# VH-VL binders against o60147: the designs that were tried, part 291

Target 1, 175 residues: o60147
Amino acid sequence: MLEKNKYLYIFRHIQTNQVLLSQGNVLKKTALFQLPYPLQKPVAPNGMRPAKLRKDHWVPLLKVEFPNESMFQSVFMQLLNYRKYRSVQPLTSDLLKLPIPVRRRKIMRQEVPNTIADLADILNKEKFPENSVRLQLSDKSDSEYADWPPSVQIDSEEIKLSRGFREKTTVDEAR
Short names: E, the ipSAE of ESMFold2; O, the ipSAE of OpenDDE; V2, 0.75 times the mean of E and O plus 0.25 times the DockQ between their complexes.

## First folded at step 15 (VH-VL)

Design ka28 (framework fv_dargistotug)
Fold by ESMFold2-Fast, scan of step 15:
Structure ka28 (fold): chain C 175 residues (1-175), chain A 120 residues (1-120), chain B 106 residues (1-106)
Amino acid sequence: as target 1 above (175 residues)
Amino acid sequence: QVQLVQSGSELKKPGASVKVSCKASGYTFRSYGMNWVRQAPGQGLEWMGWINTYTGEPTYAQGFTGRFVFSLDTSVSTAYLQISSLKAEDTAVYYCARGTYYLSYGFDSWGQGTLVTVSS
Amino acid sequence: DIQLTQSPSFLSASVGDRVTITCRASQDISSYLAWYQQKPGKAPKLLIYDASKLESGVPSRFSGSGSGTEFTLTISSLQPEDFATYYCQQDYEYPTFGGGTKVEIK
């Protein structure tokens, strides 16, 4: 990853509840490549472009501060692997019986609890020092999707984003 | 670029069986479901069902249970439609069409169609 | 089973005309509707998905609108290559097609 740092931001889409992982405090349009259910119809692979990113459709779900860049990179890569693993698994027979749009809504609704559970699972497997990882949640109740290890301290502070995010501008190439 | 190429036309007697193929190229076969759509002469389009190319599990519309079988050969990126105990009412052009697993993005790529004629 | 009713089933038009085709669903399907063009002897071609989104490579004279139960396909200025049969299709539940609208030259 070229823009390494010690902060992980996770954003959720206000309509679909799909989530995006960001290694910084600004959403970049390449983050849209993480979506298993693209917001716009994808173009051919050789001419593929990310869907247009609209800042005003995404809100912060959580922010994690790690002790150093190495720990951040380890957790970030593991989260991407968990997401990739989930996206290639066969759907359950119950989901396959549902019409595509109903199935899509049901799967997307689960991305928030799944991402939080995956993050906690990774942090429980790592042996980070006590109180070394700071977790901020936009909604405190989301902490209940998982059991957190002693390395995690949970804050209830507002997640602060760049000023441009508040002006609801399209962020195609911002940083 | 994405292509779906179907097998050639078939002329069959009532009671016979037919197997139509649909060979995909230009994309990852397992990433998109394969739909089957029928069109009787002079009539409209009728969705028959789809097959999950990742699991191989078929789903059939109400009118297409029993005599109709969807299958795959993932090693050659090919989907198949088999119709057994052919009836005159089965005379139609049969299309395969690519659809997404999760999104309502329409069927964005279609085979050229296979005419199956059932006559004495 | 969701039924789609297209109107008209047939229309006669001239090059340059504005053509409007309507599709009505038997229940609320939100925006989960696509439009296809089919020329004689050819496979259908996707024009519009998600009720209003233009498929890549489709001319801008085609547009879709509507949500819920009432949907419209509009061709703003009919061209010679647009004489074809048009179908709506839903996938809110198992896919179904409308009966089609044949657009022929006047």
Scores: ipSAE 0.006, ipTM 0.496, lowest interface PAE 12.5, mean pLDDT 80

Design ka29 (framework fv_dargistotug)
Fold by ESMFold2-Fast, scan of step 15:
Structure ka29 (fold): chain C 175 residues (1-175), chain A 120 residues (1-120), chain B 106 residues (1-106)
Amino acid sequence: as target 1 above (175 residues)
Amino acid sequence: QVQLVQSGSELKKPGASVKVSCKASGYTFRSYGMNWVRQAPGQGLEWMGWINTYTGEPTYAQGFTGRFVFSLDTSVSTAYLQISSLKAEDTAVYYCARGTYYLSYGFDSWGQGTLVTVSS
Amino acid sequence: DIQLTQSPSFLSASVGDRVTITCRASQDISSYLAWYQQKPGKAPKLLIYDASSLESGVPSRFSGSGSGTEFTLTISSLQPEDFATYYCQQDYEYPTFGGGTKVEIK
């Protein structure tokens, strides 16, 4: 079968700390529809032409390898649901006192810790076999945002991106 | 094994309506979007749009607004294409095809196609 | 919409021949291109995704290459079952297909 159906990539925006989920090691324009605070205005009101994607502004946060497509799809869908749930929660009075741009920046800065915690929560609830899920982190200290189940192997190996992604980034120089 | 099974051929008169079904099996229905692709006799492939199987929200390509409606019955893992006010130019084979929510990696599973013929 | 132009529209070939089909995009689509095979009366079958990745179950004689605006599908040694129409398709924006290339027996 197709190996692409077993991999979850999570990317972080270098300026805003917003998070994008992807099934591959490249970002398509349609991934921007995941964002509650769009980086650029959509071209059409119905969203048929997604906002422009700048690949040089996104870096890998983590990569998860699942043993099969069924487990990947289950975790991926649950993670999207957690993100949607968080986006509709009422704001605290402390956040409401901040100007809109400052409030958004503060909320966006929490997406990395929140996404990692949500991933760990989902994996702790599932009954996956011991050492069946491989987690690679760009920054190993990010693993400290959560307690991981026995099903997870944490790997320090560098996350490799596709050639197309690298050609559009200033962060990943060829030299 | 992933399978998409479509309803049988239809012969309709101009002005009639038709509803084509596409029943999915062998995977989690809500985890993949469903695309619709048309092929007129002797012509190439034309993407009509897709429906988000998680939310039920359809997206239509330019040229397929108004008379065309995508819908779902999640309880039986089935997607539907309805065409109203049929015209002779709607004569074509209509395919359903599985894709990811993020339009990723091509359409890896297709229905067998439904021939819709519109003639007087 | 992004337009895809296939060349040639038609070619004649013999079993054992090396066949090359090209697909040109009206703008840069990176590697977001797939190739399909369609036999008469049948649904299309995915052969190649992400410009160069071979779909599971597809014979190794099929290969894809290219990036940006120019892409090729190559069949290294044509077999009798390969006589079909081939389509490229982009999903960088909302999907569009090329006009097709019909490969028939010489």
Scores: ipSAE 0.007, ipTM 0.492, lowest interface PAE 13.8, mean pLDDT 79

Design ka3 (framework fv_dargistotug; at its last look DockQ between E and O 0.05; V2 from the best seeds 0.00; counts 0 for: pae E 13.6 > 2, placed apart)
Fold by ESMFold2-Fast, scan of step 15:
Order: C-alpha cells, then sequence, then structure tokens
Structure ka3 (fold): chain C 175 residues (1-175), chain A 120 residues (1-120), chain B 106 residues (1-106)
C-alpha cells in the first residue's frame, strides 16, 4: 500500500513568530501567500508580488502526522479558513493606539499561540480515532495554548531547531 | 469514484461572457482546493489560478486578473470560471483540477475540459 | 515565474524500449515537481508527484527522479498505451508546466 504524504509541517519566523504551513519539510515560495503581512515591499507598480523566501529565517514550530491524506487536507483547509477569519476581524482599540510597527509586531507574535489554538479547536471538532494524530513540537510548552482531544498523541521528543525537520546527519554530529 | 464534470462546449462572439461549471462528486468538496488550467489549441498547459473551497478566496496567476473570475456554490459542490469581454486569444480548452498549490501533491483529478471558442 | 524546459520535445520509440524525458527548472525547486500524461483529446492524468512518488494506480514502469533543477521521468519497457504527451509541472512558486514531450511509438 502506498499513501500520499500525510504530514503537516508548521514553521515560524525566527524574529516575528509569523507562521507558515507546509506539506513538505522545505518551504515553497507560494507559502508566503498565506501571510496577511508582506515580508518585503512589493516591487511591481501594478500589484503585489510575493515576498522573497529566506529559508534561514524560518524554523520548525511543530509537525503533525495524520492517519491519511483526507484528514490532512481537511485540517489544512480549515486552518487556512481560521487564518483568513482572523485576518479580517476588526482591530481592538488597544491595538489601534499603538504605532504601526509596534502594532504589526504584536499581531504577528500572536500567530504561534493562535495557530496552536486553532489546530486544537479543529481536532476537537473532528471525530478522529483515539491516538491517530501525532504531534511533535519544537517547544513542548507551546502545547499549553490549547486543550487537546483524545485523538492527539504528543511525542515525548521535541524537534531540535538546529536540525529543522530533516534527519540528523554525520555532518551535524561532527559540529 | 472522484469525478469532476464540466459544462459543455461554448461558441461565443468577441465581447461576450462565458461561465464554465465544474461539478465535483465522490469526495468532500471543502477538503480540496480547485485549480483552473487552460490549453490553447495545439499548445501546452497553463495554470490560471485556484480557489480555496473553505474560504471562497480566489488566487489568480499573472495574466488572469480582471476578466477572469473564480467562484463556488458549495451547496452543490460546484466551482465556476467566468470570463468577461471575450477575445479570440481566449479560445482554449479550460480544465478544472483538484489540489492545492501550497502543497506538493500535484493535481490528482481533472475535469474532462470545456472548449470555449471565440469567433466572429 | 519559474520556467520548465523539457527535452526532447518529441520522441519516437519502439514497444519495449526504455524512454527518458528530462525537465530542467530555471531555479531550485527542491522536490516540488509532478509529471502528467495527456492522451489526445483527454484531460491530463497525474503520474508522479513530489519528484519521485508514483500516483496510486499508475503502472510501475513509470518512475521519477531528481531534485533541485534537474528531473527525469523514465518509462521502462514502453507499451502501446503510452503514446501520449508528457508534462512536468512545478508548484514551488505559482504552478507552471513544461512545454511537453510527445512520445510516438514507431
Amino acid sequence: as target 1 above (175 residues)
Amino acid sequence: QVQLVQSGSELKKPGASVKVSCKASGYTFRRYGMNWVRQAPGQGLEWMGWINTYTGEPTYAQGFTGRFVFSLDTSVSTAYLQISSLKAEDTAVYYCARGTYYLSYGFDSWGQGTLVTVSS
Amino acid sequence: DIQLTQSPSFLSASVGDRVTITCRASQDISSYLAWYQQKPGKAPKLLIYDASTLESGVPSRFSGSGSGTEFTLTISSLQPEDFATYYCQQDYEYPTFGGGTKVEIK
């Protein structure tokens, strides 16, 4: 039996804590279209161009393993829906009182707790089998942003940021 | 069991509009995005854009902004492509294909195609 | 846009031959490449995704390899039903397709 990739790889920006979703352990340039805030100024006079992806600025946040492609697609699309919903909500009066750069920084920093809370909410609403979804975090304390359903099994081992989502190599061991 | 069934061929005059439908069955419509791909007579494949089936938000490739509109009717699991102010250069077979361009899955199911001919 | 260049643009081969089609990307696309088969008058059919993963139901004589900028589709032991045009497609950026390779059986 051969199945399609069933992993969701979630990255965070090392400075801003903006979040990107990916099926692969390497980010695609089109992943930047998930962001409501451009990472660089648009260069085209007639419209927005994708910001350039700088891979060394993005580190693993968490990895989710689903039992099959259908469940992965469902959760992924719902996460995009939650992200869209959040992007169109009115700003609070407290945020509107902040200078624009400070406001943007505060909003961007909330993407990590928001994404984790949204993932847990989706999984709580879905009726997935017990222990069928495996979650591995870079920082286990991030799991405290939400209450997890019985379908979720949290891996005891954290993702090591220095290795990203890739396997440890002999070169990494020699460092 | 996954099927994407498109509307029939269209013959239109320049300046007219056309609306192509793509009805999905055999899977949960909201679990996959819908892509649109064009193929001019005797030419290769050209990606036009996609629509997020959860949010209804379309994304257009450069060259397909303005006259081209992607939309959905989720109650009947149908995606639509509307082309306004038709030009002779729009003559092509238009395909819908399920997938999401954020991921590396490719487009694993395709509609049969709708031929749109624009002629005087 | 990322450009994909396929070679050859056309190929004639006999049943039982090993056929190789190359796709070159204008920049590094990691493994974000798929291969499609399109028969005359029909919609394309996905053969391979993520550069080397065979789609369910596709015969094992089809295989893909490569990463970065150079990719290959191989058909071992070409069959009569393999007459078709083959396209590579990247989705590292906005999806783009190669120009296609038409395979004709002698």
Scores: ipSAE 0.313, ipTM 0.754, lowest interface PAE 4.0, mean pLDDT 84
Fold by OpenDDE, look of step 15:
Structure ka3 (fold): chain C 175 residues (1-175), chain A 120 residues (1-120), chain B 106 residues (1-106)
Amino acid sequence: as target 1 above (175 residues)
Amino acid sequence: QVQLVQSGSELKKPGASVKVSCKASGYTFRRYGMNWVRQAPGQGLEWMGWINTYTGEPTYAQGFTGRFVFSLDTSVSTAYLQISSLKAEDTAVYYCARGTYYLSYGFDSWGQGTLVTVSS
Amino acid sequence: DIQLTQSPSFLSASVGDRVTITCRASQDISSYLAWYQQKPGKAPKLLIYDASTLESGVPSRFSGSGSGTEFTLTISSLQPEDFATYYCQQDYEYPTFGGGTKVEIK
């Protein structure tokens, strides 16, 4: 049976540090719908949320290769769930003490480490085979945001991608 | 083997409601989103929306808001489409199709379709 | 919404013929395009996804190409079982389908 693409790409917004999940090498417009709305919706920076997908505003955060398509699907869906769950959580008293713009920035700054931590947590629970998941980061230091299970092999090579686009993979080259 | 089995044909009067079921088997239900696609007689395919089978969150396409409701019973790996206040123009075959909205694997598995006929 | 225009709407061909169906998108959708085959009274069947990736179990005579706004489905040698209606579908934005191309026996 022909294997489907089993790569997960995560992008971050260069200004807000919000994150988007992507299967394709180009962000889909509908990826914007992944962005959670907190229970108490703060005003986005400059009073604007991305109404349109500006691909040049998104840079790669990490790339993950999974053992198979089913495992990829599982992790993807769980990542979405984790984000959704956080978005509906009440704001902490500490956050509520901050002005709305500061609060918004604070929340958005947590998106990257939270997403990385979520990924690690999900992978820890999935108990995939040892070294079966390959992780590449744009910044190796980001791997420190979580403890990774034995299933994860962190690539020594950092991702070097254009904004809004992921690199061509061997799968892409085969197409 | 992945299978989507839908409920049988429905004959309804205008103003009535119908609930179509789509039972999934052969895979982990919550790992794949479920889409609904409508096809009027002799017409093309229309994406109605999808439901996140993990979170239960539905997303409706334009033109399919209000009277159309997606729901789940994860305990039996079943997705549901409910149409209220049926109109004659709702006469169509309705398909459930496996696929996650944010991904691009296509709709790789389809139910056999459910014919809903709305006639006075 | 993104509009997909298929051409031709109808195509008559014989067994063994090379068949080409075109799908044009109203805007750049990168490679986020799928092709489906539908026979009368049956559900659609996925043939190609991501513009050019053949779905498992689909005969190799089917191929997809294109990116951006122009896409093509090709059947290298039409078989008797290939007479059907074919649809393109994009999922760059909210999913939409082309109008379909009915491949009929000449």
Scores: ipSAE 0.825, ipTM 0.912, lowest interface PAE 0.6, mean pLDDT 91
Fold by ESMFold2, look of step 15:
Structure ka3 (fold): chain C 175 residues (1-175), chain A 120 residues (1-120), chain B 106 residues (1-106)
Amino acid sequence: as target 1 above (175 residues)
Amino acid sequence: QVQLVQSGSELKKPGASVKVSCKASGYTFRRYGMNWVRQAPGQGLEWMGWINTYTGEPTYAQGFTGRFVFSLDTSVSTAYLQISSLKAEDTAVYYCARGTYYLSYGFDSWGQGTLVTVSS
Amino acid sequence: DIQLTQSPSFLSASVGDRVTITCRASQDISSYLAWYQQKPGKAPKLLIYDASTLESGVPSRFSGSGSGTEFTLTISSLQPEDFATYYCQQDYEYPTFGGGTKVEIK
């Protein structure tokens, strides 16, 4: 019987603050398809998906350990559904008044807090056992975007790139 | 209620032009892209392209970059397809279809279709 | 352009049968696939989007599954009103449609 994945990894883009969800601790190129607004042309201004995965542009945001794979899969699917639901909501009149590039940046800046809030909302509704979900953040202040249920144990250790001292994300040779 | 109402069928001779209209109602016109889909008699569906209802910028599928023009009149929530220099192979039903600006949601509302017949 | 290959092109079935239609993409399209039903003389009707999400008002006997390059539309118990042509469509890039599957009465 083989062990099944029970870890959720979330990355953010260092410049745009867009968010990618992953089942593994490294991003695959296909993760980009989670982002809305496909590029219809190479220079289309309405796209928010980068043309290529540049691994040096994506850094850890948080990691979640669930009690088992079934709970992981349920939360992962719900997070994807929350993001899709948000993507189809009508834009507010205030957003529509903004120039398209400004509007896009404002929407993208909300992805980190929105994703963290979505995760907490799901965990509050799912009724997991107390302290059964371990949450580790790259920046512990990001936990302030949400009220966490008793099921969540926030790890005192932040996510690090190397043992001992923290190191910057390396530039990816593959681009 | 979301509704897309297209102009009536057209009978044209080769070399003529046609302009198909698609009037939208029941939703905020500029919040959804407008797609055009062709279906030749007895054949499958063929995406022709779409027009961004925010910017008015059209995108055409390969093979539709010449004689086909998408346009808008946002004041009356209407999209247009103009076909110039009509050929016999342009005989088809032309549909307008609403899509979101986001991935993976399909075309959730369609016009009734406009039959354009091109014959000598 | 991403090509979609539907199989079979035609099938004959009886009321009550379980019907399965496949759609294969020429490259990985994740879950960005929709299914449509079209009856003669009518516009297509969206059934499924995002590979498996049922459109509002579509009967639960319809279901979609798959990801990557292989996708399936299933009708669990075929009804008289389900005899139609079914199309898959990807919107991962510029949309393209499959060639269609005509479901006929046996």
Scores: ipSAE 0.000, ipTM 0.475, lowest interface PAE 13.6, mean pLDDT 82
ESMFold2 (binder alone), look of step 15: mean pLDDT 94; pTM 0.956

Design ka30 (framework fv_dargistotug)
Fold by ESMFold2-Fast, scan of step 15:
Structure ka30 (fold): chain C 175 residues (1-175), chain A 120 residues (1-120), chain B 106 residues (1-106)
Amino acid sequence: as target 1 above (175 residues)
Amino acid sequence: QVQLVQSGSELKKPGASVKVSCKASGYTFRSYGMNWVRQAPGQGLEWMGWINTYTGEPTYAQGFTGRFVFSLDTSVSTAYLQISSLKAEDTAVYYCARGTYYLSYGFDSWGQGTLVTVSS
Amino acid sequence: DIQLTQSPSFLSASVGDRVTITCRASQDISSYLAWYQQKPGKAPKLLIYDASTLEEGVPSRFSGSGSGTEFTLTISSLQPEDFATYYCQQDYEYPTFGGGTKVEIK
């Protein structure tokens, strides 16, 4: 009867703290087009390409479970819109005083708090049922970047995965 | 409702140029990427590349660099494909198709296709 | 580029038949696979995305399954309007399409 649960997978870069949103538990190469600051220089002077995906450099930040596709789509699209809005805002005077590499590092470091705050803001304005959205974090202290609505249940268990989201092997698969 | 309407068929001589248009309506143009897909007569589908409608940045598949140019006119919600120095092997139906940025939701809306025939 | 191999390239079937089409990827693409239907002279129509999610408005007789490198599209009871060419497509990297499977009337 019920729609299948949908997951939003959020990754962070271990060195830059940049954030990638994913529909699946494995990052696809084109997800790198989300990044305003490429991790690697283009190979051709006359063309731009996304930075190479080093899967070992991306680790889970959080996993959001939605009870249906409609809720997932709404939140994912709004989160992308918040990110687009942030990318076109004028830089503050304090940031403009910094050399470009230092400025970029400071902006990138803020992507984790900003993404979590944006997610909470979206969930607070939506009228989802109580405990309908389950949040699982790799570091539960990251939940302190925002105030969460009654629709959100934060899993007491942290994500133990590293280098991306991975399924636990069953006994049959592990042999 | 979402619609993608392409320009009419073109008959060109080798060495000429052609510009195909794809006019979008029924959605926020800048929120979705625009893909270009080619299909030679009797053949399968071939992805040519996409253009980011928010930034204007095109990405070309290998084999579609040089003579092929993706562009936009956001004021009229229209994407363009330009092919220069036309060759006989460019004869194909060219489709524009809407993709959701970064979500694997497939190409959920397609233009009707524009037949480009290159012959003397 | 990631290559997608569809089999069979051609099949003949009767109304009411169960039809299965396979798509094999040259590397692990997780679930980042879509299926399309194309009728002669028409643009392709999205049937399934994310390997198994049915697009809105698509009849429930269509289903997709698989993950990693092996995927299937199944039509549980073929209807007259289902005679068409079917394509799989990945977007794990830059998009590529399978070669297509033409489903013709027997």
Scores: ipSAE 0.051, ipTM 0.669, lowest interface PAE 6.4, mean pLDDT 83

Design ka31 (framework fv_dargistotug)
Fold by ESMFold2-Fast, scan of step 15:
Structure ka31 (fold): chain C 175 residues (1-175), chain A 120 residues (1-120), chain B 106 residues (1-106)
Amino acid sequence: as target 1 above (175 residues)
Amino acid sequence: QVQLVQSGSELKKPGASVKVSCKASGYTFRSYGMNWVRQAPGQGLEWMGWINTYTGEPTYAQGFTGRFVFSLDTSVSTAYLQISSLKAEDTAVYYCARGTYYLSYGFDSWGQGTLVTVSS
Amino acid sequence: DIQLTQSPSFLSASVGDRVTITCRASQDISSYLAWYQQKPGKAPKLLIYDASTLESGVPSRFSGSGSGTEFTLTISSLQPEDFATYYCQQDYEHPTFGGGTKVEIK
């Protein structure tokens, strides 16, 4: 058909709260390249590919449905750019006062609120039609990390936590 | 509307270098990565790597490190492939193709290809 | 690297025939597979992405199916302009292409 993918799937690590973006409901191993250096897991020997992706450690954080592929693509690329930009910024003085292990945990833990805030920031800056973007969260309280524009419709039903890649869903909203 | 236009064919001697260009138009250059794909005469397609057009950071497939360099000139929406110390085995058609490492829409736009022939 | 094996490598068929090409991945790639058509002397053209989604402007006689490790491209009624080599390609990891299937019309 004419229309391409219009869904953005966001995953979080169950222990660290690190975040990965995906255009599909299954994470690709290459998504690990999104993780900020030096907080990434060690790269596999020769530096050609990321460390092993352990699928049972990643669960859905939220799903975003856009009206069309071009809006999805714009937002997805902007989120990837925000994440790249964050990875090279100097640490704040508050973070520098913390011991290294505590600092590292604090930074990783902030990826969930940061990603949600970034998504809301992008959507607030865009001229999207009212109620055109549907947001479904695994934990609805995570929506409180940001103020959402009128273009966003938050689904009252939360996403059931899955086993990451093990539970295949091909039906989406076609029921 | 989306177009990728590559530089013309090259005939080079072993040991020389070549720089292939790929000029993009009809879309926002920085929003899509640029892939390079090689096809030796009578052979199939081989992915060489990609370059992130926003950051300028290249990623090379195994077998294309060292002599191969991806670069950009964002002011003219152009990507480049440079091959140094050319060998006869480098004889191939080189394609640029639009896509990104993180997007799974396939490579939906391709340059016309640049034939690089390495012979004495 | 993820290896893609296409079969057959060559086929000859008549106009109007249903043609099926198979692509097998060395590991589970979910639906992260695309199909391309390449005519002699031309750049490849994207036909299908995400295993079964038809690219804009591609004739409806082309269809894709499969998931995991086994995928097929079907041309429901072969036309003279379909003479070409067809390639599958995965992007679950670093992209790799299948070996290609050359389709010649009898």
Scores: ipSAE 0.006, ipTM 0.523, lowest interface PAE 11.3, mean pLDDT 81

Design ka32 (framework fv_dargistotug)
Fold by ESMFold2-Fast, scan of step 15:
Structure ka32 (fold): chain C 175 residues (1-175), chain A 120 residues (1-120), chain B 106 residues (1-106)
Amino acid sequence: as target 1 above (175 residues)
Amino acid sequence: QVQLVQSGSELKKPGASVKVSCKASGYTFRSYGMNWVRQAPGQGLEWMGWINTYTGEPTYAQGFTGRFVFSLDTSVSTAYLQISSLKAEDTAVYYCARGTYYLSYGFDSWGQGTLVTVSS
Amino acid sequence: DIQLTQSPSFLSASVGDRVTITCRASQDISSYLAWYQQKPGKAPKLLIYDASTLESGVPSRFSGSGSGTEFTLTISSLQPEDFATYYCQQDYEWPTFGGGTKVEIK
């Protein structure tokens, strides 16, 4: 078995700022199960159906390149655990004073800075080799949400949001 | 070492109910979804649905609503499949299988299967 | 639901042969396809995920390729222990399996 470079694709919703993690540059419909707030009401008591995936509403936030699958899997799973942990924490008293729709929007808007901070925290705790992890962002100012360890190399070229889900330009040009 | 151990075979009469267990070990139970897959005698694999082990929310494939219930006991890292009002066509091997709804890493660990036979 | 069609449904080959199994999806599923091996009386075993990534511990004679709607599982040099039924499976939407390909070794 040979290990090869792996990519973590992180998307954000253009309106809500909610975040989805993906192992590929194309979001699958079931990725919507990552969201702590249901986008549609349950059709039956037997569980939630994913909301309709409007692919044009999800744009690249950042892409993380790992030198092997083990590093990718470790970081991906830890990010999922951080997100689940955040979703079950008690709300602050200031949030509880807000009407539900306003409170929900405020919480959703924090997903981008929270995800970036969580990623940086995980990478700081993991002792990866210097310059072994490459970050490419759609907006380089988003890197300011965290302090990055020496293992991280931030690509000078930004991801072009206008390309969206176009496989050839997003994946092939990055190589 | 990841392991899924299922309960033993069951022989039931039509109209009875059965509850199959799947005990997980060797990993963090709540970090992976649990899938149920059925295989009728001589037939292929059929995905029945999965349960979110973190929230406890089940999702059923079309054709497996109503008589089929997925549940959990997180305190013992065990998933359950209950089938009520058993019919002869429910005769099959039922598998639990570990998989994430976040990652397309396939179902990388499977229970050994539980044969449920429904006969008069 | 996304339908997966496997071909052939049955094949017979000699030890040492290269065998190819095809899986066609009813719609574009990108690379979200896995391959499984099932031996008689046993649970399925994951061979390949994300279309072409070999699962740990799986012999290198197994390989996967394809994207979109057309996918292939190849066994480069068939061994006696490869007698089994092979299934493809997508999880782009709700998971579905192909009908299976039974490989009989001469």
Scores: ipSAE 0.166, ipTM 0.704, lowest interface PAE 5.2, mean pLDDT 84

